# Designs tried in a protein design chat: VHH binders against F-box/kelch-repeat protein At4g38940. Part 23

Target 1, 370 residues: F-box/kelch-repeat protein At4g38940, of Arabidopsis thaliana (Mouse-ear cress) (q9svj9)
Amino acid sequence: MSSPIIIRAPKKQPPEPPCLISLLPEEIVVDIVARVPRCYYPTLSQVSRRFRSLVASPEIYKRRSFFGCTEQCLYIAISKDQTSDIHWFTLCRKPNGQQFSGTTASDHRLVHIPTLPPMPMHGSYVGIGSNIFVMGGFCNWKITSSVSLIDCRTHTAQTLPNMPKAVAFPVTELIDRKIYVIGGSDTLSPMKSPSRIMMVYDTDTEMWQLRARPDWEAGKKWFSSVVIGGKIYMRTYHNSFVCDPNDTSCDRDEVLHSKEWWSACVIDDVLYYYDVRENCLRAYDPKQRAWGVVKGFEGLLPVACKWSKTVSYTGGKLVLFLQKTEKTEIWCAEIAVERREGGEIWGKVEWCNVVLSGNFHIMDCVAVVL

## First folded at step 5 (VHH; framework vhh_7z1x_3)

Design t59
Fold by ESMFold2-Fast, scan of step 5:
Structure t59 (fold): chain B 370 residues (1-370), chain A 123 residues (1-123)
Amino acid sequence: as target 1 above (370 residues)
Amino acid sequence: QVQLVETGGGLVQPGGSLRLSCTASGFTFSDYAMNWVRQAPGKGLEWLSSISGSGSYTSYADSVKGRFTISRDNAKNTLYLQMNSLQPDDTAVYFCARGDYSSSWYEEYFQHWGQGTQVTVSS
């Protein structure tokens, strides 16, 4: 049975023929990659140095826009352990049944972007195209007028010219490519009334303008806002207001205020927020001035939550973030909403799972188009 | 109801020491970072020091680094500031403040401050 083992030296292997795709003109490769969903881009970056460079290039994102193949991507500003520094996370999905590692199996996670510097707390965050504008806020209890631009294609940040005034905790909304920064405070003193000025940034001219603030109840703090039909809907602790930013007048909406519509979003001119006390998604139609409950997913979401945040998403969907009262867990769900026969609004939970564990707190959520 | 109560202020000579305490109630103390902030006469608020909820991370303003030490006792719901080598320019009202959640619900960052304790450094 024992036979001598003959060890042969490895022979030089002829070079493998080049991959056919490496022989394609750059234009064709860009066209192909632009049509691929972004969840596959990490896998593509492992195929070759060419693909790794391509998926990070501005050219691929221009081509995606040209073909109408863009995707709305969520970037979440998060504080850990109640620190003053804000870190950026993105909502990531593993493709085709792959799961993120951990004791809880999940194909969705909030993933830290370590290349971005920490941001000031309670500034304004606005997504425009593939960029996030970061304006104001505070760091080490100093309120800043600084403006930064985050390029979500490269995950890099650059500084822009400052705002006219330093501000923290403003209402900030984007209407017709203009950023409205309303109210806020230039001091961390709890006794100071909100600012009576509005700052408007025109993204086309790159110029700031100071305007009179819309007239709302003097001395009241603001907490939440949305835009519907070019008007800013704002909720303070005491009142809800509907304001036209081109008119300084604001009208109260007492029906809107009858619900605690914190961290709301808008889909097709309807306001949505998640009521953590009643465990339901509520919808407000400003034309009817009436509240309704979204039907069709009762009992499918986690209960005993201390806060919620909704963000509008492509295709008549919203993304819902929930934090459990008794656990340091952030849950996320994607919900499709539709108006059915009889005018009732129905929802479908596409997925729901834990996306981040630990003492983390969502400061803001920004949608960009990539 | 969230309450923060500072004690330990007073009159001290230059080069002296004081220990400030802040007793917290109405929330889970260990879940929140805590801060010390001061306001000198005729000046704005100046952040001095922060400590993480666990106590494992601390940071200090350059003006107090090496002279002041922040600490906490989570079992007693108490925040401390040990102040050494006090200078006349340390004269201020000292506030403890809770580092808070992002919450559109209550805007609690401006509301969870103590009443302050006066520190006067003079001969």
Scores: ipSAE 0.012, ipTM 0.417, lowest interface PAE 8.2, mean pLDDT 80

Design t60
Fold by ESMFold2-Fast, scan of step 5:
Structure t60 (fold): chain B 370 residues (1-370), chain A 123 residues (1-123)
Amino acid sequence: as target 1 above (370 residues)
Amino acid sequence: QVQLVETGGGLVQPGGSLRLSCTASGFTFSDYAMNWVRQAPGKGLEWLSSISGSGSYTSYADSVKGRFTISRDNAKNTLYLQMNSLQPDDTAVYFCARGPDYSSSWYEYFQHWGQGTQVTVSS
């Protein structure tokens, strides 16, 4: 009781409790991680060695499927300095606490997958389930028939049996679990016409069939395609076509061709592409055979862009990639689209930021389910 | 208007060396990968080498690995091919070709080639 009076500093907060998740049984940790969106998995891999191993495990993806927690994940084929190969990147979310002095932190970024080797460019890239098929294309100006299968759960690749014919720059579409590889060329010779073959891969039987394609304006190059209602919509330099891959019928669509619909995607049977000259998202309704402009986000996206790429995403959304003309920046935006009363299509930008800087070029975008 | 002009070809003896140059105009040279391709008498086109826009990445055909070196000078809009240990079967017309744009523009591979320069390797 005769102790001197001391000024007591305010009680500092007690130490935070130890990380309880590190003390949980593995089955419970797997259950928790399986319910976390995949875009946060790179962040989780930085927390501990245990989490780093877990997020790369096939077990976590089996658990996600069991819980119905699977989601579409975007894998992007990128060329650095326009080389004759592609490197794979995935779209991930940055840690919430990440910041830089004098800069604004971004939620999303493209992250290189270093375990995957460089692969041929201008081939066919198709997402099926948790896998990406990489077929044909060229490397060092040689056109290949090689096929690789990427397992997106483990980020590993394996070689599969070759296609019947080597091809680059084909039209490639997935319909009823069959991959259609149409046209393109087996040589880089400027004097040779596009391929007169169609190759069909049945993903259930794992067999290729070589077919003669219908004589659809022979000699024209094909640059863009989408699938709507089981039909392939194709844009060439000279024309746009609507074709049934199971018969020889192929109709021209002059209204569709009136817009330069490169790298389009499809949501609820409507075709979307971004017009970099007019800075607008355009929509084509094949039932009405009419083009419209998507309303609701004017001034929210970067301008003065030299190219765009769109890819369809679950929930009535698309992901848009844009590259500025004067900067080595790739921008990405997620846009939700909806049809409103009166037939107008409206869009909402959910997020938009720079996802990659440097002399990189997007060659293709593939969605997988993980 | 895109233009590519090759120079530096000529007659050389087996085991000799030549340096080819390609001067580019009408586009931003550093934005494009560049390629060397040749055509031997009576044969089709053969790709030899590629270099990225920055110059950081190069690739070579197996027939020329270790003998040929591709390089570029973006300040001079010029592409080079240093050819060493030349063999009689290296006799061909050598073409400079601009790589594709990031658009899937198939036609750009076939439209932006130079006129070529003749290389003859004989004793």
Scores: ipSAE 0.013, ipTM 0.411, lowest interface PAE 7.2, mean pLDDT 80

Design t61
Fold by ESMFold2-Fast, scan of step 5:
Structure t61 (fold): chain B 370 residues (1-370), chain A 123 residues (1-123)
Amino acid sequence: as target 1 above (370 residues)
Amino acid sequence: QVQLVETGGGLVQPGGSLRLSCTASGFTFSDYAMNWVRQAPGKGLEWLSSISGSGSYTSYADSVKGRFTISRDNAKNTLYLQMNSLQPDDTAVYFCARGPDYSPWYEEYFQHWGQGTQVTVSS
């Protein structure tokens, strides 16, 4: 980098007061910055070296937690033109800082994070606190046991100790600060059955252990899962199951399986997914074992979509991603859900717009707290 | 029915060249990334190269970078691998493989492979 020439203070120095904000104690500056929405941190980093250091500091994120000013931030793993190169994007509320007098849906967009390395395909991505754990998958057609940790405060990645076994396409869930990695493939052969091994990572001890997999329909393929009440709800092509990873007992749920609940999320112990064929948000209550349709949408969601993904958000909200059949557009909507009179679930579309245009494909979406 | 058929393998001397072809049928070829993968005797599968559906983006394994070139002709539903400066260690069965569906719920990424074509590099 270029270094400026150090010059002596000029003889002409009028008695002007220094900038008052530059005189504030660091504790006060940290308190102020902690209350600023995280989407403005890139802008703050351009104001001074002091602010640049503060917005990347662990101290600022501890202060945000103390004040209850933390935000759930969505990080999205995306492939372009269906290549094996997976890159990280984040969902930003105010894309270019170019705001108009009113609020508009176009204020939301997916923004590439160029400082993070490409990720392996069909591995596991788990958000814990301010970090994303990246585990397994394949890159350059090698299935890996590699583990990386992405620090979303700084957008840096570090290597962690490997998993006991290499795996791609597993079911991966976080329960009680432990990451469960179940099934999947350790080989590029289409003829091999899914692994009968379960790998468990304890985030407190930072240790992996191998366990025998609960007897969850041995030999079946798994495609989708969520956690409700410490149990893993999973969908295969043929069946849906409710399983306790600490118990070998596993129950089929035929009512749950009656809907194609791919890429689902959970809010207050209710499973949600978007049905692109019927253009509706469906909810499953495991206590009643019944499907319902979410009512009360105010906005118009796009129709004729070939794909959907839901992600839970704090405050009784979910984020919905949709891709149109005939356009290279990814739409995104934020939907607030609540239980009303008679047990009906009602939704309100807070916003809905195009967040990314081009031949892009969402591989996964991870929520972190910053 | 998705079908991939590799051709162009054979016996070649060290330092020689071969061009492999893979003819695809049963799907919209231009919608999918395509890959070349090989398996040497007694070894696992090794990925060599990928090309995007449009042909605008390519990637290569370090072992073949600068020696092999991937290309495609979407009008002919055909994928190519130009192999130059061949070495005895390049002896393997070469497979054409369709890239993954963008949907992670699809059952198996590697269900759409060809039967392979044998390449032997020997004097």
Scores: ipSAE 0.012, ipTM 0.427, lowest interface PAE 8.1, mean pLDDT 79

Design t62
Fold by ESMFold2-Fast, scan of step 5:
Structure t62 (fold): chain B 370 residues (1-370), chain A 123 residues (1-123)
Amino acid sequence: as target 1 above (370 residues)
Amino acid sequence: QVQLVETGGGLVQPGGSLRLSCTASGFTFSDYAMNWVRQAPGKGLEWLSSISGSGSYTSYADSVKGRFTISRDNAKNTLYLQMNSLQPDDTAVYFCARGPDYGDWFSEYFQHWGQGTQVTVSS
């Protein structure tokens, strides 16, 4: 086993100077700190024990939500040394002393969260508000129906009532506050057909519903999916499908399938994925039914990569993860995308760095609001 | 339509050799990367090796590097795994799996795979 990877701000010595903020009531201090960007919280924790306790408090996150000062935070499910368990990491940015508005920070890394236990692989991982739902997957050589809720404010996990059926390798999407868990396997037997049922979790009623699976390709496992306009777009090795989750049928999209759009994301109803063979970011517009290449950053990203994953991010941006074929390095880049006159899409690399080294494999990436 | 059938497993003594075969049907074999994965009794799945569609690129897990060799015959739609210097901890069910040349090894490899073939290494 590897030791936990923790990014810690250096301990301040000499002894703490007198702090004028100690004269303020706690309520006022909470209100002030709630308006500070999260990247400064490690620095604040070094100022005094009062600040250190405050930035770790659930109270601060309630105030951030109340003031509308929340930030999207990325949590990454990672398997170490090809183990059957996932461990949670978060993408962290350190202040570099530069202006942050329009200036790329150079100190980004994935930080292990050691307080969370190892969790099942290849289940459903869904971010809702400040929480991550972890549903199904496999653990200890069997497929589970277990549900865990991770509170990202405290980095604690609790167990919730199980799913109606155990499932691994499903298509999982969040649409209109309902989590759709579709297909997958209820056994680790490679010869068994994908599940014939769909499970729907209503986050408002906290109730599961079983439904018949839409009439998709029999005997085939599903790989990748995104949601555009309330419809689920999915890719198998044989076909790409566009499905209404309330319909029993799906339409094939041969133009969409003409590219290997694995681990894609969606920004403003446009599908993006990174093509590791041709070293380019590709975009699919379902209204035009056409593929395009994102321009403006040729040669700025690492080459000779064996896989990629894109995740949508606030402000018309995406986060791209890449792993090199000949190295155990995971690279990460933040790319701003912009549509221009004539329908061309242009991109700008805000930053690009190695964020994790070692025999680590990204299983999924979840966005939460903190 | 897509079918993968593994053969060649059996009982072998420590230090012995065994060659596994996987016959593919229902797709254009040369367009897809192929993989070998195993599952030991009471253990999770372990990726062993990958080969590109053309056969030009191969990769191996550290546990089998230097002992196992992956190869393919695209004219025969067949994938092979040559296993040398077998040890008792190589005892497992061995599966072939279709996948792309890249991607997450675990999720990529489990979309289309065969029934498996049992390999037992015992003295």
Scores: ipSAE 0.000, ipTM 0.252, lowest interface PAE 11.4, mean pLDDT 79

Design t63
Fold by ESMFold2-Fast, scan of step 5:
Structure t63 (fold): chain B 370 residues (1-370), chain A 125 residues (1-125)
Amino acid sequence: as target 1 above (370 residues)
Amino acid sequence: QVQLVETGGGLVQPGGSLRLSCTASGFTFSDYAMNWVRQAPGKGLEWLSSISGSGSYTSYADSVKGRFTISRDNAKNTLYLQMNSLQPDDTAVYFCARGPDYSSDSWYEEYFQHWGQGTQVTVSS
């Protein structure tokens, strides 16, 4: 089964039938296809070699951008069988209630992208426009300064100039088209303190700047972060901090730290994470400095889960990934959230399905615009 | 709790062979990837080899590829490193290390936590 953005020509395809598209100018066909939702692109790619080439061309994605009909697409970095290599998957939807075949019938699946090479894990993965930047990380316990660019229109990868320093396990955030890579380690030695460096990449000038990190917490590893209002919210095991990347000041937030907000996302300046112990979606409002529980979907999500990951999504929604403690199934749900009077937040589950089965673990989720 | 104990080190002549063992306890051994890492005198840690929980996938550093073989016996909770064609530069303390449980929400902080105490290998005449 094809992914909406993966084009694959079969080896024994019969001669292409006479192309009716030859009766239409190229420009008109591109205009029409650009306005079609991407979930139909696998179907279009099966109509002819002509359409298959078209839906993978830079021209179609340029035209989608011009018409303002782009879609946010999720690319998921996954480790299999606890290897140090990252394999890329994309979240795919079948149109009009059609379902993917398998033991768990579903209209949503994580589909492997076989044309992309394995990538180092525990590096930085950032989506910008139709591209994913892959920076640093490790493979077979070697920490790299390598930078790769994945073009999500074609599912191809190219090598870019290296970072100033090799790094793994950094905190990475995108603010004002600049990528901030903070902390992490340049060695896999358990006896070494985390790096005090900060590297900043300007996506417009394509230049790296090496900066000294403020001494927020010497000898501590940073494990989670989000951006709210141009500030980086960071969690260590012992503390949570709110930091301005252009200022040396960094404030502790003990209310924020009262919850284990791992793998969080942000929607409209509110931080969300899923608490697998209490089976609830928690929200932190930094303006009120208070935690709340998202209401409205009690009993609709799987229980007895060992990990969760949230990702912000188009239209005030989030995507939630869950894995059950006693099964090798990865569940995925799309949840729309809204704020009501008194600061109460309500959620609606749009869909919830098993999207991948096997010994897989989600390392990161990247949103691109296609 | 979690314990890893390395054995099998010693003094060997250049060109000789040694087999290291690491006995694991306190966790389900087959659920975790395992690693061999060494530290030479006055130098940092060097990763040598990894093996998946099932044993189906192995990886090696370029410095030891073709000379060292990693293997495991999940029934015995034991990890092995067969070292052939030993060189003086292989002189180091050899550690076994447990890979992280990526399914845990705290796997990030546990990555470097589960190491053995090491076994000394000296390659000299």
Scores: ipSAE 0.019, ipTM 0.466, lowest interface PAE 6.9, mean pLDDT 80

Design t64
Fold by ESMFold2-Fast, scan of step 5:
Structure t64 (fold): chain B 370 residues (1-370), chain A 125 residues (1-125)
Amino acid sequence: as target 1 above (370 residues)
Amino acid sequence: QVQLVETGGGLVQPGGSLRLSCTASGFTFSDYAMNWVRQAPGKGLEWLSSISGSGSYTSYADSVKGRFTISRDNAKNTLYLQMNSLQPDDTAVYFCARGPDYSSPEWYEEYFQHWGQGTQVTVSS
């Protein structure tokens, strides 16, 4: 039988009040933060050192994926001051902006990511999950076979095994977790001979395969390419083609080719591009083989633009970038699209403003999931 | 018409110095980045250095960094390459090349369009 021992100890100061953060299990804190939209993460980082550490941790992005709370984030490849180096920017929004924020409000910005090194131009940029694959391109007047992986959770880059062949200016598309790199140039030759090979990267096996390219006019100077229904739709100067990447044959689409569909995107199997000459958003329905104009926002977008790029976004939306001819301004708009009675497509501009000013040129736009 | 004319090449001893010039005409010189590129006998093109239109930003290949200096005089439409500590491996034809105008819809065509005739640099063995 144990008898209690009485220990005499000096009385200490009263204990500090309990810390609420230390009372929450780690798994509960991670679960809560993972469900919060990313635009609030800067605010959360000011609540405590624990939250600040957590929102910068790769673990939060794994939990967001597990709960299905991920968001599409746009990363933009930009040239500065006529240099051949690519710098990465991301499209950012401030939560709870001005009380009267509207179409003219400047609550959206392209923000430079200084921790990422400069990347080669005219290569392939592919978003897969939370990562960007950077493949090939043009660096220091040399065409490279280098492959880099950008982790968008941490804004860090790592080197991966090279492609089988160096290439710049290819058509690049992602289909069923495989990256297809078609055409382009493997030399600085002024003869501009296109590549006769296709390279295929399987993201599951991490292996490259060389294949004969499909029997089409594949040049190194493509206007646009998109994927619809597992087929690659592509435009050259002379023709538009619909190709199955597992077949060497392809079909011409003369109706598709009747418009110069530069830098297009796809929403619900419909191809969209912005026509800077006529200042309208055009839509191609491959089922009907017909072009239409998206209605409902005439006069709401900037005019006198030399370049446009559309990127598909969740919820039946697209993001449109416009570069002004005379001004050093890059504009951005988010447009919701819907199909109405009679097959007409209507659009609504959610916001539109200048996102970057200065001697900058957009080279590409990549969507990732974070 | 765009014209680029390189001068200043010649024969030098190892360890010597040489200054190349490129005179530009037919375009607004200050609107374009400019490049120096060389081609050694039996080898491909090697990029050496670039300078922005304003002259504020420069870059160099590792093989010439610390030995070569690129500069420009926009008032004289002239690009320069100061070459120091020359080695036999620096023997090549040196070309002046205009960078693309990224505000042009045809910028992707321009990498191979506007080059000078080249100037020979020979460093004795």
Scores: ipSAE 0.111, ipTM 0.535, lowest interface PAE 5.7, mean pLDDT 80

